# VH-VL binders against Nuclear factor of activated T-cells, cytoplasmic 1 (NFATC1), part 32

Target 1, 183 residues: Nuclear factor of activated T-cells, cytoplasmic 1 (NFATC1), of Bos taurus (Bovine) (p98201r389to571)
Amino acid sequence: PSLPALDWQLPSHSGPYELRIEVQPKSHHRAHYETEGSRGAVKASAGGHPSVQLHGYVESEPLTLQLFIGTADDRLLRPHAFYQVHRITGKTVSTASHEAVVCSTKVLEIPLLPENNMRATIDCAGILKLRNSDIELRKGETDIGRKNTRVRLVFRVHIPQPNGRTLSLQVASNPIECSQRSA
Key: E = the ipSAE of ESMFold2; O = the ipSAE of OpenDDE; V2 = 0.75 times the mean of E and O plus 0.25 times the DockQ between their complexes.

## First folded at step 12 (VH-VL; framework fv_becotatug)

Design t1 (from s5 with heavy chain V34W V50I; at its last fold request DockQ between E and O 0.89; V2 from the best seeds 0.89)
Fold by ESMFold2, fold request of step 13:
Structure t1 (fold): chain C 183 residues (1-183), chain A 121 residues (1-121), chain B 107 residues (1-107)
Amino acid sequence: as target 1 above (183 residues)
Amino acid sequence: QVQLQESGPGLVKPSETLSLTCTVSGGSISSYYWHWVRQAPGKGLEWLGIIYYSGDTDYNTPFTSRLTISVDTSKNQFSLKLSSVTAADTAVYYCARGGYRSDWRAYFDYWGQGTLVTVSS
Amino acid sequence: EIVLTQSPDFQSVTPKEKVTITCRASQSIYSNIHWYQQKPDQSPKLLIKAASKSFSGIPSRFSGSGSGTDFTLTINSLEAEDAATYYCHQYYSLPWTFGQGTKLEIK
């Protein structure tokens, strides 16, 4: 059995399980560009970092929390065409993580441990802006270009079930404005 | 059974690069997390760093500018390079196996036998 | 960075007695701690994971307990082969760290 594609709509709650964002990100985060240095990890409003928890899980095995950057302004939630998650490392990061690629989308993998009550602090995630020229459909249009600069943090967890199948949950954050302008 | 064996020069001159290889036999290197740990003579254990199965790494703070951990899956090996060494880097170096894929608990179930590396002129 | 402080550094012990080794963390690490045994001139050996879970093949005389900042490794009915140095190891927060070790010798 294959895991759901990143553009499949998944619930945040199923049976005893609920994936919940306990601390939301700030509404703004200045993404870094491929030619610049990192802009650091996504922050929470009251200082600190976002946090995510899987409720209802009583088993002893660790799970992996996935994180990717999704759309905020589309009818359906899907991987964002303009932004990718990227891994933050260094002295300010205490949370283990590593990157994977799923169908051209970067996904950050983060531990969910029973001994930490299945809660993760997201101090390891930044947002990378892809070049606009690689995404635009047609050259030569004179229409006013509207930049698609709003994103969501999208979290997934895959829970093995006794029947051999996997239960998948997804939750998306509040929108984050990634424009470089402050106003 | 899975076995780990460190190999490399036992003597390294100050300011040069310490290079070690860990050869994994009796099992695949793929989809596991791999670690380096060292122990100075008469001292305790010091975690140096991890390479995740994705190829990403994390290093202990004093080593972030000097340490590189890498994997060669075709040879079933992973390696350590520590640049600009001093006498303080004299230690027994161990390679160790961590968890498999979603097993994030960083417990080391298999260790190499260790190799002493001495840094002196 | 989380510092683990073990007590005692060294202890002479009598066979068949109960021995307790402590590990104190500089901040709460919940139960994110492992214990290792290292005999002279050997590699470390995993004993206890996640504070209290015995690793496969470890004699039942070894047990771990504690949560938060204070942890113990207990050897019930000490045997001569248990003469070794014991280390605690936290995996709560990068970088991973070890305690300084506790050496047990047979009287």
Scores: ipSAE 0.843, ipTM 0.924, lowest interface PAE 0.8, mean pLDDT 89
Fold by OpenDDE, fold request of step 13:
Structure t1 (fold): chain C 183 residues (1-183), chain A 121 residues (1-121), chain B 107 residues (1-107)
Amino acid sequence: as target 1 above (183 residues)
Amino acid sequence: QVQLQESGPGLVKPSETLSLTCTVSGGSISSYYWHWVRQAPGKGLEWLGIIYYSGDTDYNTPFTSRLTISVDTSKNQFSLKLSSVTAADTAVYYCARGGYRSDWRAYFDYWGQGTLVTVSS
Amino acid sequence: EIVLTQSPDFQSVTPKEKVTITCRASQSIYSNIHWYQQKPDQSPKLLIKAASKSFSGIPSRFSGSGSGTDFTLTINSLEAEDAATYYCHQYYSLPWTFGQGTKLEIK
């Protein structure tokens, strides 16, 4: 079976598993435009970077953590039309990652390794602001979304099950204001 | 029975660009991670960079501005370009295969034979 | 970057002896370490994955252990063919790094 769409609502815990944000991002992170230089990775309030951990996973196989930028103020969480995750690389980045695109949404794939207790430090994710004009041309997008400058980091993990099915978990961070400079 | 083979000039002049290609046989480049590792004469191993199956790359810090790794799926090859070389870049260069998709363990399970590249005027 | 320091740098042993090579990380890397063997004029070969998992085709005399900052590669009952340089490799954080190597000679 195919994986759930990014606009599907998924639980953060199921059975023995729980996908948890251990360290929340700062409430503010200035997103950058494509024509601008990167403003770096999202940081944590207490310093460092956000972190996510999958609890209850006892298998030896590694998993892939997915990260995309979601809405903060909508009734139902969905990919944010005007913001995308931006892969950060360089000497300041310790976490391996690569980028995928799912239905026009950028998704960062990040390792979850049993060797490190299925914990990932998110120091490889920035936030890209898309041009309003470009997004508004898309079907279904309205001006309402343009005024929404708050986002959430949305994390997903897909856990293969013995019955051949896939268990999917999702957790979203606290809201991040992207219109202002981060503290 | 995947096999890797490095190819390229064994001699490069200073300030020029070192170009190597790794030809993969017995398996597809797709869905695997691929690495370049080098070893200076009489020295240890140094990881240079990775190319993910998405085409994204990560490079070791000293090489961020000089190193480019790319993949050619049509030829089942991936390549290394190291610009502005100096004598310090003289080494045996290895291409290696990493994990598969969600296997992020970054091990190198298959290696090429290595190719010596000497930087000399 | 994370620095891996191996000990010893060099060791000369006789066949059938037990050999222990240690690798210390500058910070905790949990179990994110691999071990490689490199014989003269050959490419490195993967021995141990994730600190303790033997790679396919590796003799049972090779084993890995450790967690956090201290790791050990053990060769139980050394064979003459085990003469090589051994490297630990961390993949906990970028950039991935190797130990300086331990050269093992057989008397």
Scores: ipSAE 0.932, ipTM 0.961, lowest interface PAE 0.4, mean pLDDT 95
ESMFold2, look of step 12: ipSAE 0.840; ipTM 0.921
ESMFold2 (binder alone), look of step 12: mean pLDDT 92; pTM 0.934
OpenDDE, look of step 12: ipSAE 0.923; ipTM 0.956
ESMFold2, fold request of step 13: ipSAE 0.801, 0.820; ipTM 0.905, 0.911
ESMFold2 (binder alone), fold request of step 13: mean pLDDT 92, 91, 92; pTM 0.925, 0.920, 0.923
OpenDDE, fold request of step 13: ipSAE 0.931, 0.931; ipTM 0.960, 0.960

Design t2 (from t1 with heavy chain A106V; at its last look DockQ between E and O 0.91; V2 from the best seeds 0.87)
Fold by ESMFold2, look of step 12:
Structure t2 (fold): chain C 183 residues (1-183), chain A 121 residues (1-121), chain B 107 residues (1-107)
Amino acid sequence: as target 1 above (183 residues)
Amino acid sequence: QVQLQESGPGLVKPSETLSLTCTVSGGSISSYYWHWVRQAPGKGLEWLGIIYYSGDTDYNTPFTSRLTISVDTSKNQFSLKLSSVTAADTAVYYCARGGYRSDWRVYFDYWGQGTLVTVSS
Amino acid sequence: EIVLTQSPDFQSVTPKEKVTITCRASQSIYSNIHWYQQKPDQSPKLLIKAASKSFSGIPSRFSGSGSGTDFTLTINSLEAEDAATYYCHQYYSLPWTFGQGTKLEIK
């Protein structure tokens, strides 16, 4: 694939296009562990779910919205070492999605349809705390995420251009605290 | 030209598992979404489920506990297993091709000819 | 779950006449609907995508319209070969659902 790596810094706006989070996630979402049942999908504060919209797109072809879990407290946005997106299914979920893996990071793929004004409701995404054996620590990290419990939802869209190039946009949510423990 | 062909037993006993295979010819199974749809005699169409090119699935609500859709890329086939069948599962079963990778409009542009499965003793 | 209700369930029709059938969704689905034709003892065939876009190779006498909750399939000058059952199908929200069908017979 020629798409940007998940740790590349990408703008949310370029030319006529802007990828925006129209409804932000709630500031807290307890992630589930492998040994627990799912904690359900990420919610918005006023009920409902986050929503994302691509503005400025006037073409007729569907696009794919990507979602992964990124860092909240690092200098640079990057895939979170301790948390991954988790696909939620069942009768409470109306939005189609499927998972892909990009360099050991789970990425949820979600439709953006012109007939829906390029807007997606994110009712299909939960947050999984990784098993210790699956954690890839960066140099200097020895803590398996006990203190590093804040994340962001990171959304990407890749827009084919008439010249054959691909324009990539990214936007990250407000931080989400994934634990219920308080110091 | 892409062609789809359902195969499997036409008679299944109550409480057993209905198993069908869809063989895809004239095109690759990879990078497409694949569906199962059924039609009870004299009734309308009922969407059963999808398998995405990623291997993930979604099933219609009544079938979530009984239905498994899977793919075998080496044979260019995908399959349906429906457990604990009853007479209500008697139907013509169709396999269908959905959109190409990232084409999220759920339309069925190629269909198999359908195979009747009867559930009786 | 989105319910699609078609009207009529059955219609006896005369060749060369204009036929309309409707599909009503239980909530807005914008234009997220397709139409299929199923002739007796055959598999379904895609006619119309996204409410109004004809699929490749479909005769021009077939057209679709509508948005929101109300959708129409129109056959302008009916031909004998159009005797079939017609289904609408929504792709807005899981689970994806079909209407109950509209059967057309030639008088």
Scores: ipSAE 0.798, ipTM 0.902, lowest interface PAE 0.9, mean pLDDT 90
Fold by OpenDDE, look of step 12:
Structure t2 (fold): chain C 183 residues (1-183), chain A 121 residues (1-121), chain B 107 residues (1-107)
Amino acid sequence: as target 1 above (183 residues)
Amino acid sequence: QVQLQESGPGLVKPSETLSLTCTVSGGSISSYYWHWVRQAPGKGLEWLGIIYYSGDTDYNTPFTSRLTISVDTSKNQFSLKLSSVTAADTAVYYCARGGYRSDWRVYFDYWGQGTLVTVSS
Amino acid sequence: EIVLTQSPDFQSVTPKEKVTITCRASQSIYSNIHWYQQKPDQSPKLLIKAASKSFSGIPSRFSGSGSGTDFTLTINSLEAEDAATYYCHQYYSLPWTFGQGTKLEIK
């Protein structure tokens, strides 16, 4: 069976499991365009970087945390059409990650290890701003979407179940303002 | 059983680019992590970089500006290019397999035999 | 980067003795550590995976333990074939690093 689509609404808690953002991102992060250099990873309000933890997981197998950029102001959370997650690398990054693409949405995959209490520090994720003209031409996005400069970090985890099914959890961060006026 | 074999010039001049290739046999290069590790003569092990099954890479800090790791799935190979080499880059270079995509515990379970690369004029 | 310091750097032991090698991390790495064995003129070999689990094909006399900053590789009854250099390896944080190695010789 295939995994849930990125526009599916998923719970943050199911049975013994809870996917939780332990440290929230700052309310502002300047997204960068492809033509300009990266502006680094999203930072946390209290310093450092955001963190996520899966609670209630007692298995020995690692899991993969997925991160994508979602909407903040829509009725239902979905991948943001004008913003994408950007993988940050370099000496300031301690967390391993790699990028995948799911239905034209960039997804950052990050390890969740039992030996780390299924906790991940998100120091490897920036935010890329896509050109409005390109998105409007390709996806038929509306003017409302173009003017929406707020996003959320959306985290997903898929937990294999004994019955052969997969339990999927999702949690979204507080809104992040990505406009040029952001601090 | 999976086997790894390093290949490339054993001698490189200073300021030139060191190029090595790791040929993987007995298994697909897809869906695994692959690493380069080197060992200077009489010294310990030094991790150089990783290439993920997605093609993304991470490099050790001293090599971020000089090191490029790439993969060629059609040949079941991955490669290393280290530019602007000096005598300090003289070492035995190992390619290694780092586990399946779902196994984030970074380990090296299969190693090549290693190839000595000497940087000398 | 995280620095791993092994102790001792060198050890000469008699067969059948118990050998203990220590690896200390500059910060807590939970249990994100592996151990490797490298015999002379050979490639390293994975011995212990994730601090305490023996890798496939590794004799039962090898074991790993520890958490946080202090880790130990133990050879319960040393055999002549165990003469090698042993390395600890952390995968908690990039860049991944090795200990400086412990050379084990058999008397």
Scores: ipSAE 0.915, ipTM 0.950, lowest interface PAE 0.5, mean pLDDT 94
ESMFold2 (binder alone), look of step 12: mean pLDDT 90; pTM 0.918

Design t3 (from t1 with heavy chain A106M; at its last read DockQ between E and O 0.94; V2 from the best seeds 0.91)
Fold by OpenDDE, fold request of step 13:
Structure t3 (fold): chain C 183 residues (1-183), chain A 121 residues (1-121), chain B 107 residues (1-107)
Amino acid sequence: as target 1 above (183 residues)
Amino acid sequence: QVQLQESGPGLVKPSETLSLTCTVSGGSISSYYWHWVRQAPGKGLEWLGIIYYSGDTDYNTPFTSRLTISVDTSKNQFSLKLSSVTAADTAVYYCARGGYRSDWRMYFDYWGQGTLVTVSS
Amino acid sequence: EIVLTQSPDFQSVTPKEKVTITCRASQSIYSNIHWYQQKPDQSPKLLIKAASKSFSGIPSRFSGSGSGTDFTLTINSLEAEDAATYYCHQYYSLPWTFGQGTKLEIK
């Protein structure tokens, strides 16, 4: 049994579980191009960095939080074709993470630990803007997508169930404008 | 049972690059976190860096500009390169295994025997 | 970085005594701490995971407790083979750090 595709619509709550964004990101965060230096991690509107928590989880095993950049203005949320999550490293980052690629979408893997009440602080995620010329070569991309500079942080968690199945939850942040300098 | 073994020169000159390799046997490097930890003579433990099973790395702050950790899955090895060494880099260097996949607790459950590297002219 | 301070630095003890080693973090790390034992001329050995979970093969006389900033490693009845240096290790925040160590000597 494979995990659901990134363009699948998933609930934020199921049974006793709820995946919740405790602290939302700022409404603006200027993405950087590959040829540019990193512009740092996405910051929170309330100060600090965004945070996510899985509620209702009572097991002792850690889980992995997945983070990818999704669309903000599409009818159905999906990975954004022109923006990717960028792993931030260095002395300003406290949260461990590593990148994976799922169907050409970068996904940041982040720990959810029972020791921390299954809460994660997202201080390790930036936003990378891909060149339009590269993405427009892909089939199915639209001009609307190219012009769309708004994204959302999309979080997923997969919870193993006693019956052998996997319960998957998803929550998306408020929209983030990526075209203007963040202030 | 998994075993780790460090290998490399025991003597390095100042300003040169220290290169060590950790050979893992009895288990695959894939899906585990791997670490380098050092211990100066008569001192405590110092975490140097991690390589995730994705190939990504994190380094301790003092070493971000000098340290490179890499993995060779074909040889079931991972390595450390520390450039511009000084006498302060004299230490026993350990490689260690961390958790498996979603086990993010970053403990060190298996250690190499350690290898002493002395930086001297 | 998070600083871990152990107490005491050194302790001379008699077999069968109860020994307590303290580790204090410069800020709250919840329960994100491990304990290691290092005997002379040997590699460290994992003792306790996540503040209170004994690692496989560790004798029951070893236990860990604490949360927030104060943690303790307890040896309920010291054995001669327990002569070693003990380290706490936090994994709450990068970079991960160790305490300075506590050396236990057996009388």
Scores: ipSAE 0.932, ipTM 0.961, lowest interface PAE 0.4, mean pLDDT 95
Fold by ESMFold2, fold request of step 13:
Structure t3 (fold): chain C 183 residues (1-183), chain A 121 residues (1-121), chain B 107 residues (1-107)
Amino acid sequence: as target 1 above (183 residues)
Amino acid sequence: QVQLQESGPGLVKPSETLSLTCTVSGGSISSYYWHWVRQAPGKGLEWLGIIYYSGDTDYNTPFTSRLTISVDTSKNQFSLKLSSVTAADTAVYYCARGGYRSDWRMYFDYWGQGTLVTVSS
Amino acid sequence: EIVLTQSPDFQSVTPKEKVTITCRASQSIYSNIHWYQQKPDQSPKLLIKAASKSFSGIPSRFSGSGSGTDFTLTINSLEAEDAATYYCHQYYSLPWTFGQGTKLEIK
């Protein structure tokens, strides 16, 4: 069967395994619009970049860490309607990544290697604000999301099990405010 | 058995674009990572770049403005274009296969035979 | 960018001899290194993955070790066919880089 939908609620801990954000992102990140140049990668509070680690994994096979942009102000965590993850490349980025699309949501795929203690530095992720024409509004909603500007980085890992099934974990970052500060 | 073969012009004029194609036979190009590596005469190996199975790319720093790697799944091929070449770009060019899907270790288990490209007026 | 420095650059060796080639990284790369062999006029060939894991079909006389910044490729009874240039290659951090190579010649 297919992997859990991105709006399905998943634990961060199951059995021996725990997916943790070891270094949280800054509480503010100016997202860019499709018509603008990139605003760069999400930074960490003390400098550097966020980091994520899968604890308890003792197998020898690499895994893929998924990253997407989720809601911060909703009752349930789900893919954000107004923001998408954006892949950052260039000389300042050391972490390999590539994009996938899952049900209209961009997802970054990032390595988790046993030789690196299943830890990844997230120096390859930016945040893109979608154009109004590309945003589906909920029934009765007329605002294009001018006040829905907080997000979370949402990380997932899917761990193959001996029985052929997959164990899925998810962890979300502290909220990130994406609006530009007022002058 | 998987085989990789580079093809393209062996002689390119300075300032023009070097263009090569790697044809993959005996296996699918899909779900693998694909690389270009070159070797100047009498010198060591130099990694040029990767195309991920998603179509995204990463290039070695000196080549970020000049290099394009692309894939044509219908022909089971991937390609290299290096613009604005100079004599320093004279080398044997290799295509290579990387890992499969979640195998991020990027070891090169299959290599093409290599093709010499000379940049000369 | 991570620089890999191999030692020696060149060595004349006698068959049956134990040969050791080193690769030093400019920063810790844990075990994120592969070793390749390139015989004259041939494409490179993968020998060792992830510092110490032999690739399929590689003779048992080849072994790899090390972690952090210092890595070693060992040939435990050199054969004449092992005359080649050997490269280490790191996959820890983009851009991925090769060492400058170590050329072995048979006396």
Scores: ipSAE 0.860, ipTM 0.932, lowest interface PAE 0.6, mean pLDDT 90
ESMFold2, look of step 12: ipSAE 0.852; ipTM 0.928
ESMFold2 (binder alone), look of step 12: mean pLDDT 91; pTM 0.929
OpenDDE, look of step 12: ipSAE 0.922; ipTM 0.954
ESMFold2, fold request of step 13: ipSAE 0.847, 0.845; ipTM 0.925, 0.920
ESMFold2 (binder alone), fold request of step 13: mean pLDDT 91, 91, 91; pTM 0.919, 0.916, 0.920
OpenDDE, fold request of step 13: ipSAE 0.929, 0.932; ipTM 0.961, 0.960
ESMFold2, last read: ipSAE 0.854, 0.853, 0.856; ipTM 0.930, 0.925, 0.930
ESMFold2 (binder alone), last read: mean pLDDT 91, 91, 91; pTM 0.920, 0.923, 0.923
OpenDDE, last read: ipSAE 0.931, 0.932, 0.932; ipTM 0.961, 0.960, 0.961

Design t4 (from t1 with light chain L94M; at its last look DockQ between E and O 0.95; V2 from the best seeds 0.00; counts 0 for: loop humanness VL .283 < .304)
Fold by ESMFold2, look of step 12:
Structure t4 (fold): chain C 183 residues (1-183), chain A 121 residues (1-121), chain B 107 residues (1-107)
Amino acid sequence: as target 1 above (183 residues)
Amino acid sequence: QVQLQESGPGLVKPSETLSLTCTVSGGSISSYYWHWVRQAPGKGLEWLGIIYYSGDTDYNTPFTSRLTISVDTSKNQFSLKLSSVTAADTAVYYCARGGYRSDWRAYFDYWGQGTLVTVSS
Amino acid sequence: EIVLTQSPDFQSVTPKEKVTITCRASQSIYSNIHWYQQKPDQSPKLLIKAASKSFSGIPSRFSGSGSGTDFTLTINSLEAEDAATYYCHQYYSMPWTFGQGTKLEIK
């Protein structure tokens, strides 16, 4: 693959470009298990949904915003071992999206369009708690997620450069508590 | 040149399932977004749904419980099934090509010729 | 759901006339609108994308403008072959929706 792995640490600002979360998620979102119905999309504190904008992009070509669920309590930001993004569909969702799998992590792909000022409303993203039987532990991990219930929404954009290289940006949200007791 | 062609029965009985296939020739179905759009006689255009190249779908609100769009890349085709039809589903049905990969604009640059489906007993 | 309202519903036109068709969105859609032309018994044809960008091969007499809620399609010097129904189409918010159409006929 020519794109950075999901556990690579990437800046949110480089040259003229900045990827910014304009509206942060609420600090709590009850995740669901596969055996449950969806708990809906992640919401913002003031109502509505999180929003993300790429600043400094002046080209006319659309880009794709990536979203995955990352760690909140680790020293390094990386894909969360116990939670995955879940695509929300139906009449409450206005934002197009589709799922991809990158290095065993579900990633939601969402449009960033120049005619929308490179801004996306994230009304299409829920959080799925993995069953213990479905968790692939990383080297050295013995925790099955009982205490590791905080996540961040992690957004990436990959910007083609004139020289043929790709500039990659990443920004992570404020932490979200996903325990079954969250309101 | 890319061409799209709808095929399927032109007459469907009420309460049954309308089934159409769009065959793509002169180009690959892969990495594009594909749409179904319909037009009732004497009426305007109505977007029905999309299938993304990932296999995910989104449907227009009134169709979420009745519509299924699927793709068969080996046959270079995508399909529509609309269950529990009524006379209100009588329309010309068009398949259409959307954008390529990161081009999320829902502009339809290629359309099939359209096929009339009549719902009548 | 975003409603697009076109005006007029119907217009009789003569060649060389400047024709303007409007499309009003029920909320701001920025520039997320396309225009299509549909001649009788034919499939729609893309004319204008992203409010103002002419699609490949479209005659220069067709142009689009507007942002926010109010958009126009202009045919600067009408030709007889332009008799058709014209649709605006928004892609800002799912579900994608079309205007009800504007039919142009030659007098």
Scores: ipSAE 0.741, ipTM 0.877, lowest interface PAE 1.4, mean pLDDT 89
Fold by OpenDDE, look of step 12:
Structure t4 (fold): chain C 183 residues (1-183), chain A 121 residues (1-121), chain B 107 residues (1-107)
Amino acid sequence: as target 1 above (183 residues)
Amino acid sequence: QVQLQESGPGLVKPSETLSLTCTVSGGSISSYYWHWVRQAPGKGLEWLGIIYYSGDTDYNTPFTSRLTISVDTSKNQFSLKLSSVTAADTAVYYCARGGYRSDWRAYFDYWGQGTLVTVSS
Amino acid sequence: EIVLTQSPDFQSVTPKEKVTITCRASQSIYSNIHWYQQKPDQSPKLLIKAASKSFSGIPSRFSGSGSGTDFTLTINSLEAEDAATYYCHQYYSMPWTFGQGTKLEIK
């Protein structure tokens, strides 16, 4: 069985499980262009970095948290066409991660460990702004999307079930303004 | 059973680049995390870096500017390059296997025999 | 980085005795610790995963315990073959670090 597409609407809570953002990101984060270099990881409003936790998980095996950049102003949340998650590395990053691509969307994979109560600190994720000219060449993109500079951090987790199925949860952060004016 | 074997020059001159290769046998290099760890003579263990099955890497802080880890899936190998070496880089270098996919526990369950690299003029 | 401090640095023990090695982290790492054994002129060997889980093929006399900042490796009834240096290893945060090691000699 394949995992749900990134544009699928998923619940944040199912049965005993709840995927929750414990610490929200700041309302503003200046996204960077490919030519500018990284501007660091998204920070939290309360200081530090955002954090996510899966509640109700009692198994001993780790899971993988997926992070991608989603829309903030659309009726249905979907991957944002003009923004992508950017993996941050270096001495300021304490959380392991690696990058994957799912249907042209960058996805950051982050560990969820039972040893850590299934909590992850997101200090490894920046936001990349794609060039409008490149994205406009894609089918289905509109001017409205191009002008939309607000995004959300979208987190997914897939939980194997005893029946062989996979339970998928999703939670999205508060909106983040990514324009250069946002600083 | 999976086996790891380090290979490369045992002697490197100061300021040159130390290059090692880890050959993995008895299993695919794909879908696992792989690590380099070194041990200076008579000293403890030091983690150098990781390469994920995606090809992404993370390096220990002192080595971020000098260390490059890469993978060659066609040869079932991954490699280490450490530039601008000094006598302080003299050590036994180990390659090691980590977890599988979602096993993020960063343990080292299989090790190579280790290879001594001496930095000397 | 997180610093792991082992105790003792060295211990000489008699066979059949119970041995306890401690590892203290500079901050809480929950249960994110592994233990390794390294015999002379050999590569390290994984003993304990995630503080308390014995790795496959490891004798039952080896056990791990602890959480937060204080961890313990216990060898119940030491055997001659257990002469080695033991290392704790944290994976709570990068960079991942090791303790300085505990050398165990058998009388």
Scores: ipSAE 0.922, ipTM 0.955, lowest interface PAE 0.5, mean pLDDT 95
ESMFold2 (binder alone), look of step 12: mean pLDDT 92; pTM 0.935

